# VHH binders against Low molecular weight phosphotyrosine protein phosphatase 2 (primo-2), part 12

Target 1, 164 residues: Low molecular weight phosphotyrosine protein phosphatase 2 (primo-2), of Drosophila melanogaster (Fruit fly) (p82891)
Amino acid sequence: MGKRSQKSSVLMVCVGNLCRSPIAEAVMRDLVARAGLQGEWHVESAGIEDWHSGHQPDERALNVLARHNIEYNGKARVLAPEDFLEFDYIFAMDLSNLAALRRMAPKGTTAKLLILGNFGLKPDERIIEDPYYDIGEASFEEIYRQCSIACRNFLKQARLKQIM
Short names: E, the ipSAE of ESMFold2; O, the ipSAE of OpenDDE; V2, 0.75 times the mean of E and O plus 0.25 times the DockQ between their complexes.

## First folded at step 4 (VHH)

Design x2 (from b01, 20 letters changed; framework vhh_7z1x_3)
Fold by ESMFold2-Fast, scan of step 4:
Structure x2 (fold): chain B 164 residues (1-164), chain A 121 residues (1-121)
Amino acid sequence: as target 1 above (164 residues)
Amino acid sequence: QVQLVETGGGLVQPGGSLRLSCTASGFTFSSYAMNWVRQAPGKGLEWLSGISSSGGRTYYADSVKGRFTISRDNAKNTLYLQMNSLQPDDTAVYFCAKDYYEYSSGWFDYWGQGTQVTVSS
């Protein structure tokens, strides 16, 4: 098949796969679908730590997605060594996530390890911070906003072949 | 048929004010964020400001923060940009741009034709 039937693959990563990375996955999938690119892109998420494998995302994450008409039925899973060989892009939410990805990456890694917020967010706003200890839902709306800007700008750069 | 039409541009002296309007049709205006973008002579596009679908959140580029105010009237399908303390370097074509979603994402699927703003003595 041609390039159109060969999927580019994205893995969104945060610490527990409960808040940030499920939102980023759902946002990216929705953007891909709305652009008619679902035949070209495959998107998943995973956690660095195996704290919550098999469980639903944080209720606040599901609520913010629902407010923006996005359904999400994924379950948490831990990052596997094979992911570094199977995915084209692995996105960290913050610098701690990126450092962990660099430590875990096995010999022969082919995936590009990147900060999601480097795509279109202001330099001082590019870190998508862990909302786990935050009260209420305001931080989850901010994460949704950051993920939406970053995922759109990533897709634009990928289309223009500008990704390093 | 999605249509965005900018009005309110013109010639203004330094220190003056202008109010731009953008009238939208062909989509559910209240469901999408809206943005203002400009292009100065010989330069690329510069994003200026965005407003969420409800009007509950607004965003500004540092170059216009404190001088420009974005607002919307969902009952009239109209977006506004109040521009105060205009400077010669604000001279540009100003575009209304529809965002892909309910928040200002910077991803635009439809643009107006633009309205010229000239700031000179």
Scores: ipSAE 0.000, ipTM 0.140, lowest interface PAE 15.4, mean pLDDT 84

Design x3 (framework vhh_7z1x_3)
Fold by ESMFold2-Fast, scan of step 4:
Parts: structure tokens; C-alpha cells; sequence
Structure x3 (fold): chain B 164 residues (1-164), chain A 119 residues (1-119)
């Protein structure tokens, strides 16, 4: 009963699972692997909306990851009710994502619903903005920066048992 | 079978307003971002505005920001573009487009509706 795995589990969520949440997933998985913690942490991503299930992330997201020597082979999927019972942490990128998660959460939800950027980013930089309609790749580099800082600080706080 | 049908175009005087509608069928409307794109005579396509599937996020091209408002009614499978302070250079065929991967990657288009701004 309960969880599928003895690992601590993280689900990264944005609107379409094409830009922000795949970057956050890939960054956290890379940090976990470099620290030798892949036996202790499980990381996935999903979208609030079923826009692009089965598709690869936005080319610009894949490009920013490649520039930082991170390969990503994940495919978009939609957030499922079971995710709220099976994941320990579900991270929203922005306040609208968090509000949607709170509305969708079924009775019996055990996951902590949190803003990823609350972990180590400055107060005015805590929202990881949707880059989908932006031109070029500068916004994707900023998302990579925000995810790198936040994921590192989350993992540090989790190790120190400081996550409430 | 996916269909997008634009209506609401016509002749309007400079400074006037029009509201365009796009009725969608053949897909789960609330699951996809929708866009407005226009093409003036002898020119290429210009992306104007996008809206997320549930309407929580919108974006606008600089050429229309502050004058045009995108919205949607998911219960009616309908996308809207409220166009205010219309100028002669807004004269174009206006298309609604279903998003697939990004604002420049549309998988389905309507046939377009003509907007003419002249005195």
C-alpha cells in the first residue's frame, strides 16, 4: 500500500510539459546522478494540459540542455490523479500552475505541492516564467539557471530535513 | 476531423472595433493553445496573439499589444480576438491556428476572415 518505490519522488509540472518542466526534470536528474543519489531519488515531469502527450520537448529546451551537456529523452505526458498519491513532491513553476495543482488534487493527496523557485532564488526571481511565446533562446537559458539553483537548494534542504 | 472556422471580419473605419470568432471542432479544444495570425496583401504571415488551453496565459505581438485582446470560451469551443483602435495597416486576412509545439508551429489553420480598415 502507498508508494510504488522506496525512493523520494519528484514530479516537475508546467502547463504543457514542453519547456519548463522537462528542463527542471533533466537538471534535477543530472544533479542526482552527479551526486551518486540515483538510488534515492526518482524524477519525472508532466503537464497540466494534455497538449502534447508523446511528443519531445520544444527544440529550444533540448538545445539549452545540450549546451550544458545534458541529454534528455523524455516525452510529454499529462498529470494524472495517481501522481498526487505516488509522488512526495510536485513542483509548480509559477503561481497559476500551483493554483491548478491545488484545484486538481484529489481526496487523499499525500504529495507536497510547492513552487520550485522558492528553493534558493531571490524573491523577485522565484517565478519560472513560461517561455513558449518568447523569441529566441535567452529565456530558456534563464530557465536553466533558475532550475539549477532551485534544484540544488531543494536537494540540500531535503538532505538536511528542512522541507516542511 | 479537425475544423477551424473564422467569422466576424468585414469593413470598419479607422479607429473602429471588430470582434473575430473562431469555432473549433474535431479535437479537445481546452487541451490546446490557440493563436491568431494575419496576412496582409503581398506580405508574409504575422503572428499576433496566443492563448493557453484553459486561458490562463496570453501573449501578444508588439504591433497589436494594448489594442487587441485574445480570449476563449471552452464551453462553446470558440476563440475570440477583440480588435480596438483599428488602423489601415491592420487590413489583412485573419486566421485562427491550433498550436502543436510552439507559437510558430501550427498543425491546423482556418480558411481566414477578411478585415478591411478604410474610410
Amino acid sequence: as target 1 above (164 residues)
Amino acid sequence: QVQLVETGGGLVQPGGSLRLSCTASGFTFSSYAMNWVRQAPGKGLEWLSGISGRGGYTSYADSVKGRFTISRDNAKNTLYLQMNSLQPDDTAVYFCAKDRYGYSRFDYWGQGTQVTVSS
Scores: ipSAE 0.000, ipTM 0.177, lowest interface PAE 13.0, mean pLDDT 84

Design x4 (framework vhh_7z1x_3)
Fold by ESMFold2-Fast, scan of step 4:
Structure x4 (fold): chain B 164 residues (1-164), chain A 120 residues (1-120)
Amino acid sequence: as target 1 above (164 residues)
Amino acid sequence: QVQLVETGGGLVQPGGSLRLSCTASGFTFSDYAMNWVRQAPGKGLEWLSGISGSGGKTRYADSVKGRFTISRDNAKNTLYLQMNSLQPDDTAVYFCARDRYPYSGLFDYWGQGTQVTVSS
């Protein structure tokens, strides 16, 4: 099952796979499903740190998704060396995540390591900040907004490249 | 140079309380978010709680929410975990850990750990 030869594959990455990357995964999967493209795109998420594997996302992340009619049943997992060979795109949420991905990437990495927010967000809004130590739910609504814009713009750009 | 030293562990009965301390040295304590992590016998690491450098923001794992309280005293370079309503499944080695970058979740320094045993 060469994902490289069949479906285009996306891995969303944040530190713990509890907040930002599950929201980004759920949003992109919803956009893919609404467009009828689930046969062409595979979307997962993972964490840089292996502290939360098997756990459900942060309740605030699940709450923001539910407010937007998105159900999510994924469990946290850690980023594996094989992911750098199997995924076409690995998206970091912030510059610290991107730096960690660059350090962890083994020789022979084929995945494109990118900032998710570079796709359609304004220059001062392109970093999807870690909400982990934030109080309340306002930062999670902002993350949902950022992910929605960025995922939509990425999919649009990817489809245009496939036509040409 | 960087050191984290945990104290306050011990044997306690179910329903009891303990207060763990972590004393930091070798860096500007207030510039770093701090975390508590535990490891039960034969199991992996479980993150419990984190606190921002200023102490203004805190976060808890669902397994300890409402029972444990994280706090810090930046003047004393000390991190605390107040543990109430302790259960046998809270038996573990408890570690404090420093974030490598603010709010990164990348832990670059860990203490040696302190043993907490909850038994009748």
Scores: ipSAE 0.000, ipTM 0.178, lowest interface PAE 13.2, mean pLDDT 85

Design x5 (from b01 with V11L P45L S50A L59K A61P S75A L93V S111R S112G; framework vhh_ozoralizumab_d1)
Fold by ESMFold2-Fast, scan of step 4:
Structure x5 (fold): chain B 164 residues (1-164), chain A 121 residues (1-121)
Amino acid sequence: as target 1 above (164 residues)
Amino acid sequence: EVQLVESGGGLVQPGGSLRLSCAASGFTFSSYAMSWVRQAPGKGLEWVSAISGSGGSTKYPDSVKGRFTISRDNAKNTLYLQMNSLRPEDTAVYYCAKDRYEYSSGWFDYRGQGTLVTVSS
């Protein structure tokens, strides 16, 4: 009964929608565009907490994306109950994000709640750590690297229909 | 032009309380998130708490959650940290930090000179 999408849909989620999830969204969108799949995939990001709603991503996140020639103009938003019904995949960056998603998910949701880093990262490197309290930019390059590997492997597996 | 001046530090016994203040000037105080960060002797900087520009949202790490409370008075351009149930491991220089954004990002463009808090008998 709810809103239908003809595209496969992905929602990237972190705590504030300021650092990790905007990078993951931008990277995924770039990969989709490069593969000519804009007609098949819809990608957004959101935060579990509402601290950054309506704001641009952290300047360090925008800087790392710009270094890799990726434009991003999204604004932070809070995760909404309808997201669990409208998205096919909702990606957590870390285990605490995943636990929060599972707790928030309404009964009957069909979205797959997954860890982004499970797609192609080594088991000991699969958690995309919160850089929020880090000083400087080094952690943002690492997040970009993790998101690039994971999003590329997710898209490959999804197109081959290897995702349960 | 931006100035952040901390005060309220001192010597306190374990289990005691202190209230830190930070007087801000040179920018539109209510438009920016503020944080407290600390540096214990021989250690790196540790984030302590954050508050949004409006004061509507606050964040704490587990190490101080339930013991410390961050607040702000936008009419007075002043940031506060109420520290309760103090422990020897809370001994540090405490810095007031201005975020680059209205919401806490962890990117600080200014911090004050700090105020020393010593928790010992």
Scores: ipSAE 0.000, ipTM 0.165, lowest interface PAE 15.0, mean pLDDT 84

Design x6 (from b01 with V11L P45L S57Y L59K A61P S75A L93V R100Y S111R S112G; framework vhh_ozoralizumab_d1)
Fold by ESMFold2-Fast, scan of step 4:
Structure x6 (fold): chain B 164 residues (1-164), chain A 121 residues (1-121)
Amino acid sequence: as target 1 above (164 residues)
Amino acid sequence: EVQLVESGGGLVQPGGSLRLSCAASGFTFSSYAMSWVRQAPGKGLEWVSSISGSGGYTKYPDSVKGRFTISRDNAKNTLYLQMNSLRPEDTAVYYCAKDYYEYSSGWFDYRGQGTLVTVSS
């Protein structure tokens, strides 16, 4: 019932932990590192479904990260009930993910369950949609764009609250 | 119709042991992950343990790790929780829960009526 680390902690969640949540994790970790905040923030990702545990992300996700000079070596894992007690923030990518998190959360959960795209994206662009069945890489570039804006704005708001 | 019926609860002294059972019916038992969750008096639901459909994968929170063991007998459609080194803080109603998926996802579509475990003198 307390955070495991002295760091503020973020868990990025999508359905399979193959596309959206690994990109969001990698982007957040990169922003944290560039801001010199790696001593203050811990970032992971997980999937709602336990289908892809141990697998590397979708190659298109790895490719979009590489194009933006971000290397990612994480492996998929499933969201665990203890995550609701250990993380300060759990970010859903879309409304279906958020509904799932709310159903899974035990009563008295300490983690804040939030939509990542609510941080700085336009209202009609706030949902980070599942690209898994899309053709090509345009959807993955859009996800990178959405994650970059949202993660930057979340970190800015969080830092302002810590100094105000 | 899915049914989950827990048994094995009761009064036990600190340091003692209990084995809970859950009899499942109305679905293909081996095709779904199963979990134990508990609710202590005046508190919310707390996840206790999960096991995959095959029984090959198990999970525990730190609060019970090393003390509790989840297992299943797919031929008998029965889930078990072996509880050792019981503590007063383990006092709770224990529920058997069916996962929505074959792997432990933490999504439960059904839970039983519960069995009360009281750890006291």
Scores: ipSAE 0.000, ipTM 0.112, lowest interface PAE 16.6, mean pLDDT 83

Design x7 (from b01, 16 letters changed; framework vhh_ozoralizumab_d1)
Fold by ESMFold2-Fast, scan of step 4:
Structure x7 (fold): chain B 164 residues (1-164), chain A 121 residues (1-121)
Amino acid sequence: as target 1 above (164 residues)
Amino acid sequence: EVQLVESGGGLVQPGGSLRLSCAASGFTFSSYAMYWVRQAPGKGLEWVSGISSSGGRTKYPDSVKGRFTISRDNAKNTLYLQMNSLRPEDTAVYYCARDFYGYSSGYFDYRGQGTLVTVSS
């Protein structure tokens, strides 16, 4: 239904769109905006499960972003079939998210389905784990670090610029 | 945590001079190439000048070459832009920016709030 943007487009996906994928979205949007690339990149997030549509992200996710001077006002939404046609890149946080994306992808899918942490994180560190049931905020700081490294390395690989 | 704060903008007549400063904090300033970027009314972002991490290399587009000088003081974590022979077309918001890779890639990941420079008679 939607028209494909001339921008390169990224969709961050986790199970509920409450913790990991909102952080990844906010981090990548911040990097894109700071680089003056908002005319070239479009970034959103979504959840595999439809339990949390319309809800704010987990307070701990909003808190870690705020500590790093990133404000976020997005609401959770569920992954739609149209996303597989409209986005260039759809990033899973973990292997179960990736398996779900591959299972849900309709025939004719054009999006690249990828693990976010494969971009710059070590193989034993590449999985961005679900912090929902963790106590406190330490795991959310770790997710912020993983997302920052991975988003920077993805943009580095996707965008080559001439050296001054 | 990364912060870039520009200052020194203002109103100046054609042919005048201004010196912009950028105070950097929250990262190892001496490890990154830095840029000045501007946005004129109704225009996109334009690269104004770049300087390597050590200050040993600088680059300018033809539009400002010979009129603007970029410099840095790594001990003070400060970036400067000396603007001479200002023209009405130099009117813009000027931003301090950090190189995305630290290698003088021509791309940046952080920029400040900007400082307005108005050149008019």
Scores: ipSAE 0.000, ipTM 0.088, lowest interface PAE 21.2, mean pLDDT 83

Design x8 (from b01, 17 letters changed; framework vhh_8emy_2)
Fold by ESMFold2-Fast, scan of step 4:
Structure x8 (fold): chain B 164 residues (1-164), chain A 121 residues (1-121)
Amino acid sequence: as target 1 above (164 residues)
Amino acid sequence: QVQLQESGGGLVQPGSSLRLSCAASGFTFSSYAMHWVRQAPGKGPEWVSSISGSGGRTYYATSVKGRFSISRDNPSKTLYLQMNSLRPEDSAVYYCAKDRYEYSSGWFDYRGQGTQVTVSS
């Protein structure tokens, strides 16, 4: 019916689209822009649960992005069945997110369902943990670090067509 | 009344070390997280590092992690920033700032007058 973007597309997913997936989206967009690849890549984020649709991200997530000179104006949205057909890559932050994505994926899914932290992080550091119930900002700075490493390594591997 | 006074800035060569201090008064120092923020000419403020009120948790910007170390001496009400392996891009006015809370929230109540750091040969 319509033609989709010729861009490679990435959807970052966590439970509520308030903390981890907005940070991952913003970091990936920043890396894409710095590399001059904004014509080749489309990046979004979404939540598994429709708890926070339309809300701005957690203030601590916005704060860590601002501290790293990254602006983010996105609003939370829930994951839709169409996302599994429209996106090339859908990244889970943790194993629970990945299991949920596998359960939700409709027949005919074309997206690759992956753990973001598998790209360049050490095996014991690959899970990007949910910081929502944490106090302070230490866990948000760690999430920024994990996302930065993983997104850089994913982009390198994707450009070399090494993603299986 | 809250007062924050930075010191220790100066002109140093690339690869050198420098230690900044911030003397605090007018509040219960140990009850609040503290921050170092810098601003280079023509750029907006950049957060550098934070430390919780107890000193048990520290946080660093990616650009300084592994080179800078934040610490505090609660009895003397002094915040420190140990800067190692200094680079020209570290040149800026460095400010200490008081957080609203005992943990790093990014919400600053007060900021000092700043101390100039220049890294040049």
Scores: ipSAE 0.000, ipTM 0.096, lowest interface PAE 18.0, mean pLDDT 83

Design x9 (from b01, 21 letters changed; framework vhh_8emy_2)
Fold by ESMFold2-Fast, scan of step 4:
Structure x9 (fold): chain B 164 residues (1-164), chain A 121 residues (1-121)
Amino acid sequence: as target 1 above (164 residues)
Amino acid sequence: QVQLQESGGGLVQPGSSLRLSCAASGFTFSDYAMHWVRQAPGKGPEWVSSISGSGGKTNYATSVKGRFSISRDNPSKTLYLQMNSLRPEDSAVYYCAKDYYEYSRGYFDYRGQGTQVTVSS
């Protein structure tokens, strides 16, 4: 493997790649960039379902990122079998996402399939809930808060513990 | 354990009608949105229609709007697709699919085995 293997890689996953996983991707990329770690980490997001491939994220997701001075120009894409072999970490937002990832993972998968919220959130706050059916913006601010805490704690643990 | 069983497909001439059915089990049917998805040979899946858990909201792909009608009977745990004015381009295997949630957004976590629809002379 060449220089491509020198970066640790993260894939953020939710159902449609419109709300939670784009926020998690953007937040982690921002944390990585501000820490000067963009040479060490590669971050993407994807959806379990492909109904929204090529579309921009939900406007409320883009709005919460903009309020926190984070630009995001990514487009939705579907999770591919190759992702399970190419990424070191694949983060689910909730237990349904994790169950789907476990079912879809092909033989020979070496990616760690994890719940993002397990990193630094309280046990009763570890599930990053789907805001898609919610009205208004409060749930999107909560997702930003959860992603910020979890991504920061994951990066800290990865640097110190080399997460098992 | 989620189970979905489609039926009602067949070979028909252009302009004909068919009604597809999907019998569901293994989950609380009324709590989830349901979808019809189709796949023609050599093509990826195409979303056709969706219905909310209560049946109060429906959506249709532009290609079928005005010709197809989705409905459900929650007591019997059955999903339906009424297909009118069928065209050769409607030929595909039709799958019913369970959504992740009670409100439809075109997401699904399970599909049935499918039922073949062929529209040809």
Scores: ipSAE 0.000, ipTM 0.122, lowest interface PAE 16.2, mean pLDDT 83

## First folded at step 5 (VHH; framework vhh_gocatamig_d2)

Design k1a (from k1 with I31S; at its last look DockQ between E and O 0.01; V2 from the best seeds 0.00; counts 0 for: pae E 17.2 > 2, unsure alone 64.2 < 65, placed apart)
Fold by ESMFold2, look of step 5:
Structure k1a (fold): chain B 164 residues (1-164), chain A 120 residues (1-120)
Amino acid sequence: as target 1 above (164 residues)
Amino acid sequence: EVQLVESGGGLVQPGGSLTLSCAASGSTFSSYALAWYRQAPGKKRELVAGITSGGRTVYMDSVKGRFTISRDNAKNSVYLQMNSLRAEDTAVYYCAAHTWYEPYGRLDYWGQGTLVTVSS
């Protein structure tokens, strides 16, 4: 007989895995660690597009995380079919991400495909917008704020078994 | 487009072993994620085992330690070694290839299935 153990697993997804999903991954992992839950939760991120595999995140994302005392050492990777079977939750940042996830999901998908911002953000803040063309770091700081609220709310709801 | 043909199914006693094979025709086999699914009578099709293009594997809990998925990219083939078979493993087993095809999104290819019956 093997040991009885199963972690809850979260995959954060955006287009390139350079801007939004690394921030979301880092924030969720930090929340899990601060709560002493690293034995219960596994967190990763991935991109819909393969063009950036192996690259570090956008430097603005790393700078925002550093200002909030969060270190991130991940590299971009592309979303794979196995992710839909290995992860309990796959989070889109925006509606186009969610649509792509739904198209990519293989038959037999067990992951819940969700919008991250639906957890605890006000209706007009629920879309975590692509910051790529924005100037400076203000939009990255806003993404950090949105992710912080959403990840805390999601974690609370998941632990109370309130996620449908 | 790719065609998948399963083989190796049959009647086996409980505790026995079978090896399922799936031969693929078409280009770019090495880039596919490959999987075995099964469908028992009256049940939904479920993932049994999967293997990425890079060789990473995943298994459903009830087959871990008993089944092994493998691939041979040179022969365009994927295999499922099934050991310690149980009556609950009786099903039609399907080979599947999962690929990403920009801009049309995800493409899935399915074999016709091979029957595995575990009965004494």
Scores: ipSAE 0.000, ipTM 0.116, lowest interface PAE 17.2, mean pLDDT 84
Fold by OpenDDE, look of step 5:
Structure k1a (fold): chain B 164 residues (1-164), chain A 120 residues (1-120)
Amino acid sequence: as target 1 above (164 residues)
Amino acid sequence: EVQLVESGGGLVQPGGSLTLSCAASGSTFSSYALAWYRQAPGKKRELVAGITSGGRTVYMDSVKGRFTISRDNAKNSVYLQMNSLRAEDTAVYYCAAHTWYEPYGRLDYWGQGTLVTVSS
């Protein structure tokens, strides 16, 4: 199976596709749109585990996105084996996600498995923590901040052909 | 609505162990993510440990290696085994149940809490 069209493709991945990866997807899409690059970039998100597939993201994620004038209408889905063949970049939110992706990746996959936070964030801020058990929206605001910085820097580096 | 009742709290010396239990009402216990939170005097409530319906666990950094969260769906219960207790572990510990329910999003249910005091 080939890549999704001729566009560069990005898949944001977290555990359940409810909190972090939807924010990352929404932010990346927003950046791409604002740059007029919709014809060059394809962005989706998925969860490692079948955790509430078909559900809306956490309302805290939606609220934070809305607060920043970003609308998101996606539904949670689980990561599929085909994703490793269809996407150029698969981004993990944390090291456990990355480990899971590496374990799941089929032999011969051409997808780059990366930590999203490695782009543009300070070393101590590169892990986008799971906010599932957190109380309130503060963690989600932080996730938005991290994703905003990381996605912006990734897009910049990708356009300059600096991604390894 | 799910009702949660904690038990097992008490006074313990530093280095000691304690097991907290939480019994939940309802018939859909297996679909909930469960967690233990704690609140010390003058501090905000914070996550101690969580366990998803699928069995994935998470711990706050300061309790890793010392605390273990587990669940028994047949008994509608969640447990927190606390070893090597420290004075800073002193707090009211709360049991929580979390679930997604469309279109409302995550629903949270809380116990009344049980006091754990670690003191020499």
Scores: ipSAE 0.354, ipTM 0.741, lowest interface PAE 1.2, mean pLDDT 92
ESMFold2 (binder alone), look of step 5: mean pLDDT 79; pTM 0.806

Design k1b (from k1 with S27F I31S L107F; at its last look DockQ between E and O 0.23; V2 from the best seeds 0.00; counts 0 for: pae E 18.1 > 2)
Fold by OpenDDE, look of step 5:
Structure k1b (fold): chain B 164 residues (1-164), chain A 120 residues (1-120)
Amino acid sequence: as target 1 above (164 residues)
Amino acid sequence: EVQLVESGGGLVQPGGSLTLSCAASGFTFSSYALAWYRQAPGKKRELVAGITSGGRTVYMDSVKGRFTISRDNAKNSVYLQMNSLRAEDTAVYYCAAHTWYEPYGRFDYWGQGTLVTVSS
């Protein structure tokens, strides 16, 4: 029931781990890597639902990441109870995700359950909307933008130990 | 031809109950996750309830405890029992089927929707 490692650990969570949370994971890893902080940060993603466990992310997500020179090879997985004990930060993409996380969290969890978009984004841009039923890649580009800003600001604040 | 046809929508008073049905055809029904979505005027479509091919269910928070999704593979049908209806439940409700077929990817089918109006 202990932490996976002494590294700071982040879990990005959305409904199916197909669209938003893979982008968030990929972006966060990329930022960590570019900063030379791979030894200090561990990043994963998961879905609240297991409908598509083992599947690749949405092609639109992969395309957007590729356009920004970010490679992602992860597969969808479902959130596990142990994640609440092993990760320092669990990020929801929206309020529904957060509510689900709060319901699922075991008593005594030390994980901080947070909205990713609360970091560095304008108030009206803090919700990372589910693009699952949208047409085209525009929503995914926006998700990438949001994640880029949010992850950057989170990492900055975390390093300064300013996260409440 | 793939078809999803919703039925059961209508006008109901607050606190009332309604059962939506969706009849599917033209695809391997048992292999799909099924879901109900709703869209109110001026709002985005949102997931109301889902049920996997294995029978696991998910609900949006606002309907939890009030709505129940179920499926009947023998009838190629999915249902949404809605109890304790509220004004905010007013929307067009859509039936959907979702699945992944590797290496072909994701498949989504949608119904045309049925209107549910909750009003006194």
Scores: ipSAE 0.000, ipTM 0.268, lowest interface PAE 10.4, mean pLDDT 89
Fold by ESMFold2, look of step 5:
Structure k1b (fold): chain B 164 residues (1-164), chain A 120 residues (1-120)
Amino acid sequence: as target 1 above (164 residues)
Amino acid sequence: EVQLVESGGGLVQPGGSLTLSCAASGFTFSSYALAWYRQAPGKKRELVAGITSGGRTVYMDSVKGRFTISRDNAKNSVYLQMNSLRAEDTAVYYCAAHTWYEPYGRFDYWGQGTLVTVSS
C-alpha cells in the first residue's frame, strides 16, 4: 500500500486507545482544523493491544475534551502492520509504547517513531503517563495540557520545514 | 462489604526480595483491574504496577525488571513480587481494585496499606 501522497499523516498510539491517544488525536485534529490545515494533515489514533477495539474512549477523556470544546466520535482500533507504511509519524506516549512500536514495526517501515512529549514539553513532563489507575479526571486534564503543547510545537516545527 | 487486605510488608535489606499479597472479598474479583500503589511520607501516591482483568500489566519505569504483578482469580488475590529492593522503594503499599471503564457501573476500592521499609 502506498502512502497518502496528498497529506502529512499522524498516528497517536497508546496501549488501549482509550485514554491518552484519543486525547492526542482530538487535540491534533482540532489544532489542524483551527489552523485551516485540514487539507494538509490526516490524524488518527490506535492501540497496541486489541482489548477495546470498537469501544468509546474512557469517559474521563471524553469529559476533558468536552470541557475544552472538542468533540470526539472515534472508537478504539488496534495498530496494524500497514500503519507503519501508511503514516509519516507515529507518536508514542511513553517509552514502553515506543519500545512496543519498535518491536512491532515490520521490515520496510517508513514511519518516524517518536515520543510526543519530546516536542516542547519540559524534561520532567515529556512522558505522558497512563492515567487509568489514577483517581478522577485531574490526570486526564494534565494529559490534555501536555498534548496541546506537544502538538502545537510539532505542527509549528513541521510547518517551518515545509516552508524553509 | 468490600475488603482489600494487604499483607507481606516488613523490613528488608537493600538488594533483598519481598512478596506482597492482597486478598479481596465482597465483589466480583475477575471483572476488576488490580493495582499496587505506594506512598512515601510527604509524597503523592503513585502507581507501582497494575494488571487488567484480561491479564495485561503496567509498571512504573523505576520498577520494571525488578517487580512483577500477578493475579490469582481462584483465590481472589493479587501479588507484587519485589526483587532487588532499594531504599527508594520504602513506602506504604496499597492494593486497589478498579473497573476498566465502560460508560456505567464504575467502582474503585482501596486497602489499608502495608509498610515496606528497605534499610540496612
Scores: ipSAE 0.000, ipTM 0.115, lowest interface PAE 18.1, mean pLDDT 83
ESMFold2 (binder alone), look of step 5: mean pLDDT 82; pTM 0.827

